# Miniprotein binders against q9h3h3: the designs that were tried, part 219

Target 1, 235 residues: q9h3h3
Amino acid sequence: EDGFTAEHLAAEAMAADMDPWLVFDARTTPATELDAWLAKYPPSQVTRYGDPGSPNSEPVGWIAVYGQGYSPNSGDVQGLQAAWEALQTSGRPITPGTLRQLAITHHVLSGKWLMHLAPGFKLDHAWAGIARAVVEGQLQVAKVSPRAKEGGRQVICVYTDDFTDRLGVLEADSAIRAAGIKCLLTYKPDVYTYLGIYRANRWHLCPTLYESRFQLGGSARGSRVLDRANNVELT
Key: E = the ipSAE of ESMFold2; O = the ipSAE of OpenDDE; V2 = 0.75 times the mean of E and O plus 0.25 times the DockQ between their complexes.

## First folded at step 18 (miniprotein)

Design gE4 (at its last look DockQ between E and O 0.81; V2 from the best seeds 0.77)
Fold by ESMFold2, look of step 19:
Structure gE4 (fold): chain B 235 residues (1-235), chain A 103 residues (1-103)
Amino acid sequence: as target 1 above (235 residues)
Amino acid sequence: GSRELKREVRELILKAWLLIFKAMELADKGDVSEAIQVLREAADLFQEAAKLAQKAGDPEMAIKALEMAAMVLEWIARLLERQGKPDEAKQAKERAEQIKEKE
């Protein structure tokens, strides 16, 4: 994504965060209700503002599924932002290690695998597979954007609770592939989002830590994962 | 009707977030005074969105929009302190506290 487009997408995501969410919460809802819920609220049909003929009558920012192990933990985002502001004025060098340490210090450790799909059966099928993986305990939390009025691609976000735990991030990639997902995945820590750091930033920081590409090598559901920070393949 | 007014609220909120990200870029470049100007506009848009949300029968969005306006004003105060303008920073903090009292 380029600078202009990245800012607009970030702003849309932040605005959507402020609206109500449609949530299937496995901690309080029986797993046997999931398939009916998915059929009622397919992401290709749930509209951002509750348009006539959509399954939702009110605005929806996100459609989400919370797993049994979900525990909300945003960390100290305000402290993170204040420390970042101070660092920028200090003259000290800013490196990828700087961002990692700020995230650790302020406990802003969450990150997400992202996939972008056009509205329709493929999107709804992919979401259903991810939602089932969350309810079954292979993934922790996922969300998908509703249908925008303009149309266009929608995003599925699959969260992990610690981007510094590379093994946990790779396990989430594997669970996504086991759900039948074949498209490109990119992994972004939330720390970059909260600090407003895009692809085209003056520090040349790379907000995308990993890329995952589906491949059939040796198994029907495998990945080739690239570490973008170090330009090395992990698999 | 009410649905169209709720849509206008969301458009104001989106514009306010676009201004927030613009201010982050400006502050990143060292253009702190311009970043503050842009943040004041963002705070005004969040307050306008809150007023429209209340009229649209969406008090939960009105509260969230006011919380965002207060947060932006606190950010403005931090930037003003770093510029050596503590009187202006105090005014921004006072405005943020007034907004928090309304919600």
Scores: ipSAE 0.695, ipTM 0.888, lowest interface PAE 0.8, mean pLDDT 87
Fold by OpenDDE base, look of step 19:
Structure gE4 (fold): chain B 235 residues (1-235), chain A 103 residues (1-103)
Amino acid sequence: as target 1 above (235 residues)
Amino acid sequence: GSRELKREVRELILKAWLLIFKAMELADKGDVSEAIQVLREAADLFQEAAKLAQKAGDPEMAIKALEMAAMVLEWIARLLERQGKPDEAKQAKERAEQIKEKE
């Protein structure tokens, strides 16, 4: 993985969350306008800072598509953070189970499938497939990072409402695969981001719960999903 | 111009977030005093970003940057309380409230 630490990528993501987003909202915009919107704002051409000649003149944090069933639910992130701080002070052992319980208690249950793609046609095509799947109701919400640096990878995030719902996580993987995505996918709960659980954390917690690899001629899902915590194949 | 200033604002914000993540790592290692110092730097960067955002004609970003500065200061206060430094914690909270009043 390119020389950016997980912390640097997280910092970029958090900084991007502070900027305006380019959003297609299927709740308010007809699905027939999606193709024109995708053509207007291809992720490979949308620039993080609104560079000259880009489709955007102003900074953009994310390009996003909201499905008709999308309802933002952030849970109690502040309560989660306070409980986490108290837990750290207690000296109690911290496990994946501890994080899961904190997430449930504070209703911070969102997670995302992540894919990293180089800028260009393949990225734009992948995004178009995901965006269509969101508008068609196969996925709830997705976002893609704009072009920030020359040669830098862009990330597509496909969200699920509950990282503890294994079936929902697997259904999202299937929908992503059905959209023609063949790259490696990793699934990360948002709770890990909010608590600063990145690679090489002191508790040796893996921030990736699931890994999906495309499989030719395999199961109806077209992927092999690995539970990283238990090292068990789910499909 | 305004565009260059807007970019500089975002560079400061990114640096501030990098410091937040560094502080989290330090706190995780038990280096709470160093974490607090790094968080103070992050809060200062957010405040600087807010000032530049105002100059750039981006009041929305200025507000968001101030909100982040206040949040970081509240975190510093919590860490200071845990260190048994209630007076310093109070000062950090008061500074956070002063920032919120400017929003």
Scores: ipSAE 0.818, ipTM 0.944, lowest interface PAE 0.4, mean pLDDT 90
Fold by ESMFold2-Fast, scan of step 18:
Structure gE4 (fold): chain B 235 residues (1-235), chain A 103 residues (1-103)
Amino acid sequence: as target 1 above (235 residues)
Amino acid sequence: GSRELKREVRELILKAWLLIFKAMELADKGDVSEAIQVLREAADLFQEAAKLAQKAGDPEMAIKALEMAAMVLEWIARLLERQGKPDEAKQAKERAEQIKEKE
């Protein structure tokens, strides 16, 4: 993980969270409207700051699809941050287990599979596949960044509600692969971002828990998944 | 123009978030006084962004930027309390409340 790149990407994501999102919400919008919505807002054409020549004239932070069963689970981020500050002054050991327990206590459990793609047809095609999987119920929630600059990569984030639920994380990976996605995926819990842990740190915490690589044929799940923190193959 | 101001607002907000992550790293290393100074700069940038957003005709972003400024000041207050500086912590909390009055 490139430390400075990861820091800048995290800051960009937080800034983007503050702007309006373009949302297809399957809880209130019929699934039959999805294809028209995807055609109207392809991520390669939606601009971060707005442009009269793009689908949006005003700034857009994220393009998102909410599944029919989606229930927002923000947790207590402020309580988590305060507890982390107290933990650092307590003299107690800081380990992956200790941080996991703080996340559980404060219900800050969401995490995401990330993929980075260049603007263009391949990005738009990948996003369409993910969006359809969300609307059909194979995934819960996903978002993709708009185009901020020429040549810069965009990110698709596919969320799970509990990073401590390994089976749920792996089920999401399988659904992403079933949607036709073949690029490298990495899984990151949101708790690490809220605590400023986005790279190698003094406590040897690994903010990337899993890595998924497409496996051509032979895999029951369509991919090979590595537990990055423990260096163990899961498939 | 308005679109140019809206882009400038987002540039200020991005700078503020970069400072927040820098402050987190400083606090994690035990450089709490430096972290507080960096967070004060972040709060100032969010307030500047809010004023510019208002002028740009973007009141929703102005409100969000002020909310972030207040949250950063509350974080500063917690760090000051941990440092044994309750009077300075109270001042930071009072500044956060003043900002909330502007919302």
Scores: ipSAE 0.829, ipTM 0.935, lowest interface PAE 0.4, mean pLDDT 89
ESMFold2 (binder alone), look of step 19: mean pLDDT 87; pTM 0.871

Design gE40
Fold by ESMFold2-Fast, scan of step 18:
Structure gE40 (fold): chain B 235 residues (1-235), chain A 103 residues (1-103)
Amino acid sequence: as target 1 above (235 residues)
Amino acid sequence: GSRELKREVRELILKAWMLIFKAMELADKGDVSEAIQVLREAADLFQEAAKLAQKAGDPEMAIKALEMAAWVLEWIARLLERQGKPDEAKQAKERAEQIKEKE
């Protein structure tokens, strides 16, 4: 392995956000064009920097699919960060409830299910399934990282609008499983990234809210979802 | 060539984001002065990336890199104000405004 930390992975994602995205936008593009677009831009072949032989000639940060109802709302990230700085200097206890309240106050509510897969056929197949679910309306929006390094894992992110809406988070998990995904999933609210909450943090907060494991031999709707904060299985 | 320059721009931007996350960790530990120093390095790297992006024929990335530099300088200013250093905070804000005008 190359020895990347959780911080390095977060930095890669933030840097990628700044580059152009290859987007299939179902709000303006007919669903019948999706299969051709997926064949043209398989994530195992799209390169981060537009390497020779890849389908892209220019740098690409993310490959994304927007559903027909997708409406982005990042909230007030600057206000969130200023309030977080004030909270830290106040000496008040920092808890999941405190972070949740800051996120609500500043409308920084989005979160995502994450899956990490090796480049290759299985990644491309998983992404195609997720993309179809987005275009068909079972999921709102998703993105996948391009290929940056030989042997490096790629990430698929499936977003929900509101991490405090447990039913919405669980419905997204069900739709991911219905799309044929069997790997481990973890759910992370975007507020944690903006506040520097990673795998190793000083507040001992769990950096993911939920974990989903495929139920072997179960139905397409069957999965084991763990509430990480309360250490309770929800399904 | 152009492709190599564009890659170099992205490496500078990645390094700057690594410094931002290091600064978050330092600030969280109470090492605010060290966090400010690391953030100043991040702002410098974003400005360097912006200049190189212009040379690479990528004006959109140049603008985004400058926006990030200004954002980092505004964060530095807030940290300096909380440390009771209003004159230094004002200087950081003025540099952020100069960068925004440069766009």
Scores: ipSAE 0.815, ipTM 0.932, lowest interface PAE 0.5, mean pLDDT 88

Design gE5
Fold by ESMFold2-Fast, scan of step 18:
Structure gE5 (fold): chain B 235 residues (1-235), chain A 103 residues (1-103)
Amino acid sequence: as target 1 above (235 residues)
Amino acid sequence: GSRELKREVRELILKAWLLIFKAMELADKGDVSEAIQVLREAADLFQEAAKLAQKAGDPEMAIKALEMAAWVLQWIARLLERQGKPDEAKQAKERAEQIKEKE
């Protein structure tokens, strides 16, 4: 069940990447226009296939907000895949450290904090908070899935440019919490997606690198972050 | 009509991606022949999605679906080379090139 769910979510994301995105681009659009854009395109109402009564007449893969400093860099994914195949053939142990080094060599460094929420007011409110944090410069870029006819929960993805920069990953978590988000967050490097690392992988690697839980009461960060691969509490 | 067709296109594409992830799992376990079979199904689904996308008035998706079909066929060719089947690998590469030409 868990393996199927992880594969299905990954497949949905890959399929969605192929469709048009609704983008608020802070590099070219004044911040004053954000609230009107959020009101026009709430993720609970934007439909995957452009259903009647939705704000969109055509299929939409993602709703995204780009920060002023956003500069996309996917790295050398083809080189990464070739090196991965060579690594498997070499007989060298496959560990989180080996994958990390492969990602660094090929500059495939982006990663994301993931949160899953049911369609409705809470999703729209959470997305609005994240979008404002992006436009205000506390986060770099984020996207949220539209409502699917077959769907249940929707996903918000908050990207960082370098998953090996632990401080940057933790700073993004703090900014998400400061935006009022209290649900479970998990962090996944994009390299894991390109190499097929999901729950049921043959190397028994944890499919996410970090997990963040909201901490009720006094905490400077507002959350507890666990390094899932090493089972070490960071905060 | 057009809306229903556009939805069917996305359902075919989703099914093709699910097969790609299944093929990754099979290849990682050493079940290369089964991985190739599953990838051939994925390539067929992307090609079907491209045809349906054209009928639905969605040429951008049709092009992307064909690009994915070509990518899958190139992956099949690499797996066939690994199995010592160079003639079949050449056929897969030629099919991928034919699809790219149609774009």
Scores: ipSAE 0.761, ipTM 0.922, lowest interface PAE 0.5, mean pLDDT 87

Design gE6
Fold by ESMFold2-Fast, scan of step 18:
Structure gE6 (fold): chain B 235 residues (1-235), chain A 103 residues (1-103)
Amino acid sequence: as target 1 above (235 residues)
Amino acid sequence: GSRELKREVRELILKAWLLIFKAMELADKGDVSEAIQVLREAADLFQEAAKLAQKAGDPEMAIKALEMAAWVLAWIARLLERQGKPDEAKQAKERAEQIKEKE
């Protein structure tokens, strides 16, 4: 096929999760070492399979930075999937509220701001800004995809711990903008990925909850955030 | 060489994940028998990836691939129970347990 579907991008992300990650962990590594680590592993040069000439000799799924206060909580994904299967069999209506409740019940609450950038200086610069914000405590955790193929875009994911906490999601957006990021951002809860919610799904659920656009001189936040499901600007 | 084998392992894993998402779509539509067929292929691909990962000197990936194969077989068993096929569901559960023992 001439382009990647949302399903293909999701499958690539799940496959990447199974491979080793290159991690700067601020819980155990001094922040003073970050700049050298960023110079050693720029995402435009780190390859998915450890190609000759890249900084990595082995396959890499993700390049990640963990903040000093980062505490991973994936929730009960298996229980979520079993409950989803039961819900579909029950004949009960499937709504955004139903998905939200399933996510809460099984503690699958994480979500992420996504940005897609071409390999090169702008990607590496954006990632460096995000990484510094994470080690300085303005963001909790972030990851970026390695280079997989010629001309392919790469993704930076900036995580929040609870997609139902709107204020927390908006605070992450503000921190991303304060780090100098000006590109389009979209926010997706991880529960949607685990349950296969993409564009044009059967239940007419919007696959992203928020969209953020850089606003030059317009607001103290540096951005306009849209609630995509309700088509309402949030400021 | 080892690099080519490691790439082949990742290609098998990607194919298996694409089949998992296809099975989710089929199950959502109520096409349970088709979902089971697609999941059986996904489980086979994860098992093939595990064997190839061992040859590539990557035991950590082999373990992860086997864990995914067992997870897929458990999902197949639940779908078979729903179809009223308890004997086939038991076979799928036993195969998942055998795979866990091989880890």
Scores: ipSAE 0.791, ipTM 0.926, lowest interface PAE 0.5, mean pLDDT 87

Design gE7
Fold by ESMFold2-Fast, scan of step 18:
Structure gE7 (fold): chain B 235 residues (1-235), chain A 103 residues (1-103)
Amino acid sequence: as target 1 above (235 residues)
Amino acid sequence: GSRELKREVRELILKAWLLIFKAMELADKGDVSEAIQVLREAADLFQEAAKLAQKAGDPEMAIKALEMAAWVLEWIAKLLERQGKPDEAKQAKERAEQIKEKE
């Protein structure tokens, strides 16, 4: 079932967060070294556990690229959690608006575009495009999962600093499309992750804010972006 | 070898996270007692993973697994308090503190 698959993917991501990451950090590494790094660590070949014949000898949770201007800020997650518990006991309605306000108050603003691709040339090509966009400043930071099992899809996560900044979220989508990505994308704010807002939640909140579909046909091109919370087409 | 042990550690951690998400679903449905049982299993798996990580020569993962076990036990304590079981909640908190001291 869809629900079971979503739980399994979430569990894999949480487990991966606990392991070392392979990072190209453009804040300390010249951009000219990126192509060699991408050739050394293609995500279709980097294995989750450091299997024989892979570029890595040790377990790897994520492969990541940090942009020159990347400044990580998880916000006040502890304060967010305390406020969330208070909100739940207060009897106030729990809506996207109240979660948004909690996130703003505690500076937990980051979010990400997600895409799932099968291992192989298309994944490696897509990741290389995303990584170059990050190093060149069109995107802030991104990560991709290593190869965990035969036939399993891998995920690319492209982060934005502020999920409440709709223009910034849409600009990230445009940059992803400009990198040659044509698959379905969904956008999730990190506050939902910290508060346990997943597919099945008792408040009936949609766990993703936006959905992007590539559209290149007829006389027009671009992405169709849907605001899932309000069921409104933005582009 | 150590590579096989490191893989087994990650398999235990993955199983523990799957139980955490199952517990979230059970709690959302009001099955709090079942959620607590599933969370106890998750805490046990994280502690087992920590021991195996030490044997695999992976002390950083051992520490992270213990941190997760303590976090799960603290969540169990909160659920027990909500159910009016303060003595059991205190035991869960004490177990979490004992684990944190060993990190």
Scores: ipSAE 0.709, ipTM 0.911, lowest interface PAE 0.7, mean pLDDT 86

Design gE8
Fold by ESMFold2-Fast, scan of step 18:
Structure gE8 (fold): chain B 235 residues (1-235), chain A 103 residues (1-103)
Amino acid sequence: as target 1 above (235 residues)
Amino acid sequence: GSRELKREVRELILKAWLLIFKAMELADKGDVSEAIQVLREAADLFQEAAKLAQKAGDPEMAIKALEMAAWVLEWIAQLLERQGKPDEAKQAKERAEQIKEKE
């Protein structure tokens, strides 16, 4: 199964978070500079460790674009972990609702739409589309992994500030589709990753809340979104 | 610092994170003693990474690695409390505080 791969990808993402990021920050940089920045740092060419011939000379964890209205809120991850341990000890039922309550209490609310693409033109084109949507204000923030020496696919993460806000999550999906993205998307709250819930577990918690598939022939929405937890199609 | 040393630092950090996720899985299964053992190894790897990062001329990564070592030790303390080992929990918490002061 993908359990091992999911674990390794999660560990790589956490390690990458600790390294410097290459950031286009629309709060301080004019939008007119984005195209030059995208040409300078295509994700298929930026290497994780600053390999010879890459645009970067030093290790890079992520390539990111911050929207003009983006306001970082990391939440209290340490407090969340302590509360999770206390919850397990208390004998109180552990359910999606209980986890959601802990996430709200500790303001660990961010989540992300994920897409995995092979290094190359298609990845760079998809990232450029997402980056423009962020700078234009349709999305708040996004990041893409650099190329790893022995790595396969790279990941684009498009964040929303509150995974409990279904409308906001669906609006982000619509903006991704409007940017020309047609691949499979999955939505994961960051709270699950911080608690080590990246696959099936004894509490039957699903770390993937939504799945988005591009519609053939199109529709007003541009995609079909499935609520994975309840197995319900959303319009 | 050198490019090779900086890569080695990141390899240690990746190993430490893999151990953290392994410990989460063990704790979820109720294998708390094994989870603590794996977390102690993760904390040691973060401390080794911090020393190597400093040698490599990467002080920002050294600080972040020490912050992670302290975080792991605080989690170890919580798990030790769950096992009814308050003296060991206190020692782990004190080690975390010492590391935070070193950064």
Scores: ipSAE 0.772, ipTM 0.922, lowest interface PAE 0.5, mean pLDDT 87

Design gE9
Fold by ESMFold2-Fast, scan of step 18:
Structure gE9 (fold): chain B 235 residues (1-235), chain A 103 residues (1-103)
Amino acid sequence: as target 1 above (235 residues)
Amino acid sequence: GSRELKREVRELILKAWLLIFKAMELADKGDVSEAIQVLREAADLFQEAAKLAQKAGDPEMAIKALEMAAWVLEWIAMLLERQGKPDEAKQAKERAEQIKEKE
C-alpha cells in the first residue's frame, strides 16, 4: 500500500532510525511544555530532509515522546541474527515458539501498535493525543515519521516493551483508544523486522500479531481486537 | 549544496537497507551466494555514504554508516561460515573490525 512494499517501509524505518530524532523527554522536561513543543513540531510539517519552510533545518528521522519511566532496551539484535542463521543451518524446525524463544534469549522483545494517517490536521491531532497519553503515563513511548517529499501516509508507532505480554499489548490498545484514536491499528513485534519476516513465509509466521478496529457504542473496551496469528476475536 | 549532499547520503543509506532486506529474503530461500553479493554491495554503499556524509559536514551520520558497514560484513562472515568458507569468513570479520577501529 501507498505505492511501497513492506520491505520498502521497513527499510525506510531502519534508515530513519539512523538520523537525529526530535524528542520530548518527559524524564527531563516538564509536562507543561508539551503543548508548545507539539505546536512547534507538528508531524505534518516536519520534513524528512529539512526542506525549506519546515520547522527543521536538518534531516529528522523520527519525532518521539518519551514517558517518565521510559528505559530503552533494544536487546542483542546481532546475537539474535547470528542465532537465526545458526538455526536455519541446523535444520531444526522454525515455529512461532522457536522464534519467540530466540527473541526472549536475546532480549529483543519490543513491539508496537502502528497507525497510518495522511499528512494533515487528523495526523497532527492523533499524534497530540498519543503524546499526551505518554506524558501522562498511560503509554511508555511513541514516535511518528516526518513528512516525506511527496509521500503518502505517515506512521505513528506506540511501543510496548514485551510483545509476549498480551495483557500489556491490549492495555496499550485501550490507552490509544482512550486518547481518541479511531483509525485501524496493527501490532508488530520488532523481532520480525530484524529477521526479515514481513510477508508470507515458509514457516507460516504471522509478523502482525494483532489488529484493532474502533467500535462505537457503550462497550467497556473502545475497540474490537483480533489475534491475527491464532484467528481469535478478543474483547 | 550541503542540503542536496545530505539528501544523497540518505538515498545511499536507504538503498543499502533495501539490499539488506533483499539479502535476508535470498538467504531464507537458500540463495546464500547471491545474498553475500548483495550484502557486499550494501556494505560498499554504507562506506560511500560515510565518505559523502563527511563531505556534507555530517560526522555523526558518517560514524553510523560505518557501524552499519561493519555489521553487514559480520553478517557476510556468518553466511560464509554457513557455506563452509571459514578463511573468507575470517577476512570479512577482520575487515569489519578495521572499520570499527577507525570510527
Scores: ipSAE 0.772, ipTM 0.920, lowest interface PAE 0.6, mean pLDDT 87

Design hB0
Fold by OpenDDE base, second read of step 19:
Structure hB0 (fold): chain B 235 residues (1-235), chain A 83 residues (1-83)
Amino acid sequence: as target 1 above (235 residues)
Amino acid sequence: SETIEVTVTEETSPEEVAEEIVKALEEGAEKVRLTAYGREAIERALEAIIIVAKRLGYRITVESIEKRTEDGKTKTIYTISLE
């Protein structure tokens, strides 16, 4: 019984990152083509391995949309990993502050809002809203996982350039809400992914920095954002 | 001492799950078995476990077993105990 350990899920995510991506790049493709692209590749129908009858004949790791202002900058991930190994060996206490400092030092500052949705119309509609927001410049970049053979939820990731920029993180939440998304959102820095900091890690670090809950009639943002590290509502 | 079973669904909040786990452990349950079906439930279960760990001062042991269901879904069973 091959248990999908958090390591296995990470390995699957890494394997997905290595497979071909279906990308709409707003820097090179006219925005007028977005609707046709969304219709051709609805994420609920795009299959991870290119199943018969799927829009894709080949394996797809992710479906992504790049905004006009998107610039891929991953920072010094190798230096980050080396510093992380040295820190672990030192036996020094590891805190969220330590990870933040490592991320800043190595310029690994990207993070993402995550939403999980069942395959179907709601997912495709949510993705279309996000994709439009990216192409319109309200968001920088987003990706969605293809449909797995095993079923389960698909994940939409909406990226921000700097997880330490609280205002930028909150602005992205607002843009996601403005796109009509009402589900629970969690925000995870990429540094936590690169360092293998999963839930229930030995350092007891919460890999999710923020949680956003939709609220009807609330503030102009339409959500309540909780800082999980400090247990403080930011909105 | 009874193993308390908690099923984590896609609709279950991590906080609610954590509260149930903490309550069970504080009430003298030897183990809490958390069953999560599918990726989202697994994620929620893990968040709950972190909340529990924080609330109980990290005095918890977590064992996990992952299984594939007949329908191809990933099922993870977490067994939580106090140290």
Scores: ipSAE 0.000, ipTM 0.214, lowest interface PAE 12.7, mean pLDDT 84
Fold by ESMFold2-Fast, scan of step 18:
Structure hB0 (fold): chain B 235 residues (1-235), chain A 83 residues (1-83)
Amino acid sequence: as target 1 above (235 residues)
Amino acid sequence: SETIEVTVTEETSPEEVAEEIVKALEEGAEKVRLTAYGREAIERALEAIIIVAKRLGYRITVESIEKRTEDGKTKTIYTISLE
């Protein structure tokens, strides 16, 4: 009715995490199986809550591809949440630097490049490119949302281990561009997601840490990357 | 250096899972891995973690939450360590 709140978005994320995922795990599955798996589960056709007419009859929270070197590490999310509650109660300023320090202290370092695409051929093609880059070792892990019951854009998330490692974040951007992706990319640290830092947050923080725009002829990397928090160009 | 595996089902008592987590950690396990199949099992696994952290007062970290598929079944894996 009044759009999205941080609580609503957090509840949706929790539900997706609790539901089954469709996973291609390159640690245990030969790379030669990927094309058949992608054909079986195109994200434009996989439904969030299941439909006998789609590839899935049961709910699917995420469609994911794990690289050969994937080793998940969520950090101390519980300690992060407790420290965040204390910080809010303290009345002290909440800034990007404060959130960065909480994330480092609690080892909640992962983050993700996000791209939002309408359901259809272009989404499925983009996901296939990203999935191949993961299985070939250029990216570590990625996931894509299934088609929501109400419709709307779907999101591809490409993860990096450490949002404070600027070079690693930029290397992931380069690999995404090398896979043929030309749309706008935004980078969000997982700490922002866990703490409910979304658009129109009460602290007026930019919810996006980095932004990547495709560019021809201007950069050997194929894109311009901007630090949105400081409004400074990195490339 | 040992990792202890615990399977949680929709029939598993959260209190019993909490006891298994505590016993493993007190006996020197580096990690406890909870595997849950389906939403009710996930809810019971999360309740057990809350019992260990809040009711029993242990300082634990959930290091990772991972989804895997084996033989067509999707499972959720929670890896827990002592802080």
Scores: ipSAE 0.228, ipTM 0.647, lowest interface PAE 4.3, mean pLDDT 83

